# VH-VL binders against Probable pyruvoyl-dependent arginine decarboxylase (pdaD), part 11

Target 1, 139 residues: Probable pyruvoyl-dependent arginine decarboxylase (pdaD), of Prosthecochloris aestuarii (b4s6j7)
Amino acid sequence: SIFPPQCERISVEEGLKSLSPGEITFAVMARNSTNEHGRLIASSIGVALPADESVYGYLSEHHPYGQTEEQSGEYAEDLAATMLATTLGIEFDPNKDWDEREGIYKMSGKIINSFNITQSAEGQNGLWTTVIACAVLLP

## First folded at step 17 (VH-VL)

Design h3 (from g1 with heavy chain A50W Q63K L100E)
Fold by OpenDDE, look of step 17:
Order: C-alpha cells, then structure tokens, then sequence
Structure h3 (fold): chain C 139 residues (1-139), chain A 121 residues (1-121), chain B 106 residues (1-106)
C-alpha cells in the first residue's frame, strides 16, 4: 500500500478528534485469529517514509503464526522500507540482513524513517483470539 | 498450510541441463525467498542459491555461479532451478526450501519433498 | 566461506540418554540454525536463532551458543529422535551447513 505524500504521523488520541462514529475512512489493516490454545499470532503494519515529502511512502501488512511482536514487526517494517528503497533507486546487497540494509537505507538520506505497529497474542483454550494492527489515514 | 511440491526425478547425460520446479502454496509466494539446496547420496547439504520473487533477484553460491539459474513465476507460485553442464558429481537430491528474506528469520522453515537428479553416461 | 564442523559425526545412544551435539564455526556467525533429517526425507527445521525451538519440536530439545560455538542437546533421547542433525549458518555468503551428526540407536 501507498503512504500518501505529505502525511504526518499523529497520536491515536489526536487522530480520534478528527473521527466521528459511522464515518468512512481509509485504513490499512492486518488481522490474525486463532482458536488453538497457546498458538502465537501477530498482526503488523510496516511504514517507511521518504525524506522528500513530495514522494509517497509505503505501508505493508503482515500476519504470521508463531512469531513474536518483534519478529513480525521487523518483517513488516523491512518489507515497507525495502519497497520504498527499490522505488527510490537505493541499491542494496540482498545478502545483507534487515539491520544492515536499514542502515544503508537511512544512510542514503532518502529514507528518513521506518517503523511498525504490531500486536501479538496467544490463543486461549476454547476461545477465538484476534489481534489487529491498523493504520488509519485521515484527510 | 505451507506446501512445496517439486517435479519428478530426472536422469541426465553429462553436459546436459536439468530444470527442477517447485510449486508453492499456502503463503504469499512473492515475499518469501525460495532457496535451493542439494544433497549428494550419503552426503551433507549444500546451498545453491535463492530468489526473491517480488524483486526477481537471485543470488548464488559462487561454486554454482554461471551454471545455476534460479527463476520464479509469481503467476503460478512456482520456482525453478536450472543446472547446466551437468557432471556426475551433480547427482543429488535437490530441495527447494522457503525462507524469510524480510525480517530476521532466515532459516529454511519449509522444504519440498526433493527431486533426485542422476547424471550418468 | 564459513566452515561448520559438527562433533561427533556419529554417535550411538540409548533411549533415555542425554545427547549433546556441537557445531563449531571457522569464524563468528550471526545466525545459527539446526535441522533434523531422517532417511529418505527432507530436512526439517528444528532450532532457529541458536536456541528457539521450531513449532512441534519437543521440549527435550534445546539449543545454545554464540559466536563460533553452538550446541544442540537432547535431554532424554526418544525413539523418534534417531536421525541426522545439521547445523547451518547465515551471515556470510554462501549459506553453509555442518557435516551432520547421525544419532543412531545403540
């Protein structure tokens, strides 16, 4: 998904001030569910922002089984950042891991920030457990 | 569920080429690396290379550079490994294996059933 | 390339025994993984990031280590554990595997 140019990240509290019940809004959502006891699930949104505010960023979605918040989040963030890097013509060694590539992306000066929003949970016996991560785009 | 299904056994002459396929299902094919690993009879495991389908980028063990070609068809969720100039030493079971490329979990978490390639005159 | 040396190459043990397999790298590795392989079958992911068990792996298995020295341990060997175990490193190309350790029944 595309992170629109000139968008600014704001707190949930601030964003909620611009929303009213029943309103239709744009969102990128990751959802995962399990009814298996002890099964680890996660939902992640990855975000990558370019230095040039006139250029779009990237949003990614990931919802794995058996991964921690950190693992799932890093996947999503890497996906978003690498997609943006590719768009911006940043060259990278595909044999390098996320930590090294992230450094390259940021050192290029073309990608100024990346992050992820992740929620994880373990399934409970006899119940459905759902985790959601969501990026809401406000006009 | 994640599943990798490989093509059938091959018998080849020295100097010829072989192309093994690996059809993936149960996950987003394009955002995971597909690795190829071989195992000669009674021997250990040897990494050949990988491809990241979303980018179409492939990398190889230097030992196979110029002789192995790894490709991917996103429309059919199928990866291919072609090995040319076959030698008797290339006789082995060839495996495709999934691995994360994004993030840090780089291990081969799912494997195909293997494809025996026999090279003999 | 980083060479991985497993020790021993083979061992014989009885059900209930404690089994220890070592993997030594020629240089420090960033990630270490273990796989279990049974005859005529593909390898199975077993331990990742040196010490984390793959889903479905019994708790009698454990992994430890850092830098150049890693260990896979089976606290109490069970009949289904007889197999060949491989270590594998990531960090420097090419990906490399240890020579394997065959755990046989005594």
Amino acid sequence: as target 1 above (139 residues)
Amino acid sequence: QVQLVQSGAEVKKPGSSVKVSCKASGYTFSTYAMHWVRQAPGQGLEWIGWIIPIFGKAAYNQKFQGRATITADKSTSTAYMELSSLRSEDTAVYYCARGEWFGRLKYFDYWGQGTLVTVSS
Amino acid sequence: QIQLTQSPSSLSASVGDRVTITCSASSSVRYMYWYQQKPGKAPKAWIYDASKLETGVPSRFSGSGSGTDYTLTISSLQPEDFATYYCQQYGDSPYTFGGGTKVEIK
Scores: ipSAE 0.869, ipTM 0.936, lowest interface PAE 0.5, mean pLDDT 95
Fold by ESMFold2, fold request of step 18:
Structure h3 (fold): chain C 139 residues (1-139), chain A 121 residues (1-121), chain B 106 residues (1-106)
Amino acid sequence: as target 1 above (139 residues)
Amino acid sequence: QVQLVQSGAEVKKPGSSVKVSCKASGYTFSTYAMHWVRQAPGQGLEWIGWIIPIFGKAAYNQKFQGRATITADKSTSTAYMELSSLRSEDTAVYYCARGEWFGRLKYFDYWGQGTLVTVSS
Amino acid sequence: QIQLTQSPSSLSASVGDRVTITCSASSSVRYMYWYQQKPGKAPKAWIYDASKLETGVPSRFSGSGSGTDYTLTISSLQPEDFATYYCQQYGDSPYTFGGGTKVEIK
């Protein structure tokens, strides 16, 4: 997914103040579920923002099994940032890991921020457990 | 349910080439790396290289640089490994294996069944 | 290139024994991964992030270690644990595996 130009991150509290009940808006959602005992699940939205506000950023989704909140979030963040880097023509060595590639993206001056929103849980046998991460575009 | 299904066993003469296929299902093919690993009879595991299909980029163990070619067809969710100038030392079971490319986890979570390639006169 | 040295190369043990396999890296690695392989079969992901068990792996298996020294332990060996176990790392290209440890049941 694409992060629209000339948008900025705001808190849930601030966002709710600007929405009316029944209003239709766009959302990106990652969802994961399990009924398997001990199965670790996560849902992540990754975000990457360009320095040029007139250009699209990227949103990614990731819903893995067996990953910690940190691992799931880093995957989603890496995906979003690398897709944005490709769109912006930033060169990177595909053999390098996220730590090094993140530094290259930010030193380019074309990507100003990346982050993730992640929720995780561990399943119980016979009970459905669901985790959701969501980003909502405000009008 | 992730599955990796490889092409069948092959017998090749020295100096020829072999191309092994790996059909993937049950996940988003383009955003995971596909690795190739081989195992000579009675020996351990040797990494050949990987491809990340969303970028169309591949990388290789230096030992195989110039002889191995790893490609992917996103429309069929199929990865390929071609090894040229075959020698008897290339007799091995060749595996495809999935790994994450994004993030920090660098292991092979699902493996194909293996393809025996025998190089003999 | 980071070299991984597994010890022992092979071992024989009785059902119920505690078995420990070591993997030593030539330089510090972030995490170690382990695979189980039975004869004629593909390797199976077994332990990831040094100590986390893959789905379906019995709780008698455990992993530990940090830096250069890692272990895989089977607390009470069962007949189905006959296999070769490989460690693997990636801190830089290329991916490398240990030489394997063959576990035989007496």
Scores: ipSAE 0.388, ipTM 0.777, lowest interface PAE 2.8, mean pLDDT 86
Fold by ESMFold2, fold request of step 18:
Structure h3 (fold): chain C 139 residues (1-139), chain A 121 residues (1-121), chain B 106 residues (1-106)
Amino acid sequence: as target 1 above (139 residues)
Amino acid sequence: QVQLVQSGAEVKKPGSSVKVSCKASGYTFSTYAMHWVRQAPGQGLEWIGWIIPIFGKAAYNQKFQGRATITADKSTSTAYMELSSLRSEDTAVYYCARGEWFGRLKYFDYWGQGTLVTVSS
Amino acid sequence: QIQLTQSPSSLSASVGDRVTITCSASSSVRYMYWYQQKPGKAPKAWIYDASKLETGVPSRFSGSGSGTDYTLTISSLQPEDFATYYCQQYGDSPYTFGGGTKVEIK
């Protein structure tokens, strides 16, 4: 999912101060569940956030089995960056266009910041375990 | 609960073709790459190619270009690999395997059980 | 195409021995992965990103290396470690695997 230009990440605490109970706003959720003993699950939202505030960003959703929190988060970020590049018509390979020293993507000279929201858990036999990750877009 | 279930063993004559299926469940089929890897008896692993179902794009190891065709059906979460003009050296176990097609994690995290294809007169 | 050369191609060792398997790439690779395969079974992801263990892999396994030279080490070999181990890379070239190292307990 794309999101409007000029969005910036804020803390959950700051976001909660801006919301009223019963207010309707746009949210993106990733959800995963298991009842398998020892099954590692995660839910991730990846965010590709262009440094150029005139360009829209992209949110991705990823809910893997058998990935660590770090693997799930990185995958979600790479997916968000790749989908952003696709919607912009830009050729992009996150394996080659990731700058490890700066922790950013570079797409045809554009700087794309990224982060993820990930929740993970390990399932218990016969008990349903559910994880969610949520990003809320404030008006 | 990621599961990759492949079609059963096949015995084929030289010059014919084989089509192996791989039904995926327990994950979002369209957003992961599906790879095909084979292993001849007593030998190591050889990558054949992949498909990215959401984009409908396949790519192949040059060795198999022109003989291998990899497809995916998103409605049934099933990937297929067809190998034509079979020779005796194509006798192998054929695996489907899930992996990323982008990003920093470029390995095969889940594998199907394998499909033995035997090419014999 | 990046060639991966594993050494040794096979080895025999006793329970409790330290075992080291090497994988050398024909040119520098960014990431190296390892798989364990037992006879008659599909390979299993074992070590990713050169040194990180997959879920359920015993801590006696470790991986290290960078550039062209990578190792998988079993600190104290156990009977259940009898298997063939493969390294795998992806860079600018097609996915390639090493030839495998068969570990026998004798």
Scores: ipSAE 0.000, ipTM 0.568, lowest interface PAE 11.6, mean pLDDT 83
Fold by OpenDDE, fold request of step 18:
Structure h3 (fold): chain C 139 residues (1-139), chain A 121 residues (1-121), chain B 106 residues (1-106)
Amino acid sequence: as target 1 above (139 residues)
Amino acid sequence: QVQLVQSGAEVKKPGSSVKVSCKASGYTFSTYAMHWVRQAPGQGLEWIGWIIPIFGKAAYNQKFQGRATITADKSTSTAYMELSSLRSEDTAVYYCARGEWFGRLKYFDYWGQGTLVTVSS
Amino acid sequence: QIQLTQSPSSLSASVGDRVTITCSASSSVRYMYWYQQKPGKAPKAWIYDASKLETGVPSRFSGSGSGTDYTLTISSLQPEDFATYYCQQYGDSPYTFGGGTKVEIK
């Protein structure tokens, strides 16, 4: 998904000031659910932001089973960052892991930031457990 | 559920080529690496290479560089491994295996059923 | 490439036995994984990140280690555990596997 140009990240608290009940807003959401006891689920949104504000960034979503918040988040963040890097013409060695590639992306000066928002939980027997990560885009 | 279904067994002559397919389902094909690993009869596992379908980027074990070609068709969620200049030593069960490329997991979490390739004169 | 040496290459054990398999790397590895393979079947992911059990893997299995030395342990061997186990690493390309350890019934 696309992180619109000239968008900036703001805190949830600040964002909520711009929202009214019943308002329809664009959002990129990762959702995962389980009713299996002890099953680990995660939902992640990855974000990559370009240095050039006229260029769009990337939003990714990931919802794996059996992964920690860190693992799931890193996946999503890598996905977003690498997609942006590709769009921006940043070359990378596919044999390099995320740590190395992240460095390359940032050193290029074309990607200024990447991050993820992740939530995980373990399923409870007989109950549905849902985890959600969401990026809400405000005009 | 993730499934990897490979093409059937092959019998090839030395010097020929073989192309094995791996049909993936149950996940987003393009954002996971598809690896190829082989196992000669009674032997261990040997990594051949991988492809990241979303980018079309492939990497290979140097041992197979120039002889192995790994491709992916995103429209059909199918990965291919072609091995040329076949030798008797290439006789093995060839596996496709999914792995995460994004993030920090570097293992093969799902495997195809394997494809026996027999190279014999 | 990083060489992985498993020890032993094979072992015979009885149900209930504690089994330990080692995997030694020629260089320090960042990623270590284990697989279980039964005859005529594809390998199955078993332990990832050195010590984390894959979904469905019994708790009698455990993995440990860091740097160049890793171990897979079965606290109490069960009939279904007789198989060949492989360690696998990724440091620098290429991916490499250990030679395997066949756990046979005594």
Scores: ipSAE 0.912, ipTM 0.949, lowest interface PAE 0.4, mean pLDDT 96
Fold by ESMFold2, look of step 17:
Structure h3 (fold): chain C 139 residues (1-139), chain A 121 residues (1-121), chain B 106 residues (1-106)
Amino acid sequence: as target 1 above (139 residues)
Amino acid sequence: QVQLVQSGAEVKKPGSSVKVSCKASGYTFSTYAMHWVRQAPGQGLEWIGWIIPIFGKAAYNQKFQGRATITADKSTSTAYMELSSLRSEDTAVYYCARGEWFGRLKYFDYWGQGTLVTVSS
Amino acid sequence: QIQLTQSPSSLSASVGDRVTITCSASSSVRYMYWYQQKPGKAPKAWIYDASKLETGVPSRFSGSGSGTDYTLTISSLQPEDFATYYCQQYGDSPYTFGGGTKVEIK
């Protein structure tokens, strides 16, 4: 997925003030569920924003089993940032981890920010547990 | 459920090449790295290289540079490892193994059943 | 290239024994992983991030360490634990494994 030009992150509180009942808006959602005892689940959306406000950013989705909130979020963020880096012609070494690649992307001056929205849980036997992460695009 | 199914055993002569396949299912093939690891009879594990299919980028252990070629076909969710100029010391079980490429942690969480390649004169 | 040295290379132990396997790196590593392999089978992911157990790994297993020195411990050996254990480091190419520690019945 792409992130439209001239968008920025705002708080949930501020975003809710901007919505009217019956408005139609775009949302990206990651969802995961389990009924297995002890199973870790997570849902993540990664976001990467270009420095050039006229260029699209990237959104990613990741909903793994067996990962912590941090692991799942970093995966999604890395995916979004790396897709944006590829689109912007930023070269990277495939043998480097996210720490090093993130630094290269920021040093390029072409990617100003990346972040993730993640929710996680551990399943209980015989009960469905569901985790959802959402990003809502506001005008 | 994640599953990695490899091609069958091969018997090869020295100087020839072998191409082992690894068909993946149960996950998004293009965004996970596929690693290749070998194990000579009675010996430990040796990393050959990996590919990240979404970018088509591969990297290799220097020991195998110039002899190993790792590729992926996203349309069939299949990775391949070709080893050329075979020698008797290349006799081993060859495994494919999945790992995360994105993020900070890179371990091999699912393995194929292994493919025995025997190089004999 | 970071070299991993496992000690001991093999050991004999009885059911119920406490077993400790060490993995020493030639330079500091960020993360250490452990695999269990039984004869004729593919390795299985066992411990990740030095101390975290994979799904289905019994709580008698534990891992610890940082920098260059890491351990895998089995608090009370069971018959199903007789196997070869490998450490593996995360880092730049090449990724490397320890030589393995074979745990055998005495």
Scores: ipSAE 0.398, ipTM 0.773, lowest interface PAE 2.6, mean pLDDT 86

Design h3 (from g1 with heavy chain A50W Q63K L100E)
Fold by OpenDDE, fold request of step 18:
Structure h3 (fold): chain C 139 residues (1-139), chain A 121 residues (1-121), chain B 106 residues (1-106)
Amino acid sequence: as target 1 above (139 residues)
Amino acid sequence: QVQLVQSGAEVKKPGSSVKVSCKASGYTFSTYAMHWVRQAPGQGLEWIGWIIPIFGKAAYNQKFQGRATITADKSTSTAYMELSSLRSEDTAVYYCARGEWFGRLKYFDYWGQGTLVTVSS
Amino acid sequence: QIQLTQSPSSLSASVGDRVTITCSASSSVRYMYWYQQKPGKAPKAWIYDASKLETGVPSRFSGSGSGTDYTLTISSLQPEDFATYYCQQYGDSPYTFGGGTKVEIK
């Protein structure tokens, strides 16, 4: 998914001021559910932002089982950042892990920021538990 | 659910090449690495290499560098492992296995059923 | 290449026994995993991130460790647990496996 050029991240509180019930807005959403007791689920949105404001960034989605918020979030963030890096022509060693590659991406000066939004929860026996991570794009 | 289905058993002569296929389903093929691991009879597991289909990037165990070629066809969600200059020591069951490349998990969470490759004169 | 040494290479145990398998790395590893394999079958992911059980793995299994030393433990061995267990690392390329530990019935 695409993070539009010149888009700025704002707090949820600020964003909510611009939203009205029933309106339609663009959103990238990760969703996961379980009804198994103790089963860990996560939903993550990864975001990567380019230094060039005229270029679009990337949004990724991930919803694994058995992963911590950190693990799931790192996957999503890595996916978004690596996709952006590839688009921007940043070369990387595929044998390097996310920590090393992240450094390379940021040190290139072409990717100025990356982050993830992740929610996790453990399932309860016989009850459905759902976790959602969502990036809402406002005009 | 995730499934990896490999091609059938192969019998090869020394010096020849073999190409094993692995068809994936039940997940986004492009964003997970496909690994190849072999196991000689009565022996342990040996990693050959992997490919990340979305980028077309592959990496190999130095032991197989120049002799193994791993490719992927995103349109058919199929990964391939070709091993050339076969020798008797290459006789083994060859497995494809899915792994996460993004993030910090570096294990093989799903495996194919295996393909026996027998190299004999 | 990081070498993984499993101990023991094989062991005999009875149902109900506590079983401990160790995996020692030649250098510190960041990622450690375990697999279970039965004869004629593909390996199955068993423990990931050193201590997390894969889906479907019974709670009698546990994993622990850090750095160079890792352990897989079965608190009370069951008939279906007789198999070969492999540790696997990726602290540095290439991926490597331990030699395996065969858990046999006494």
Scores: ipSAE 0.892, ipTM 0.943, lowest interface PAE 0.5, mean pLDDT 95

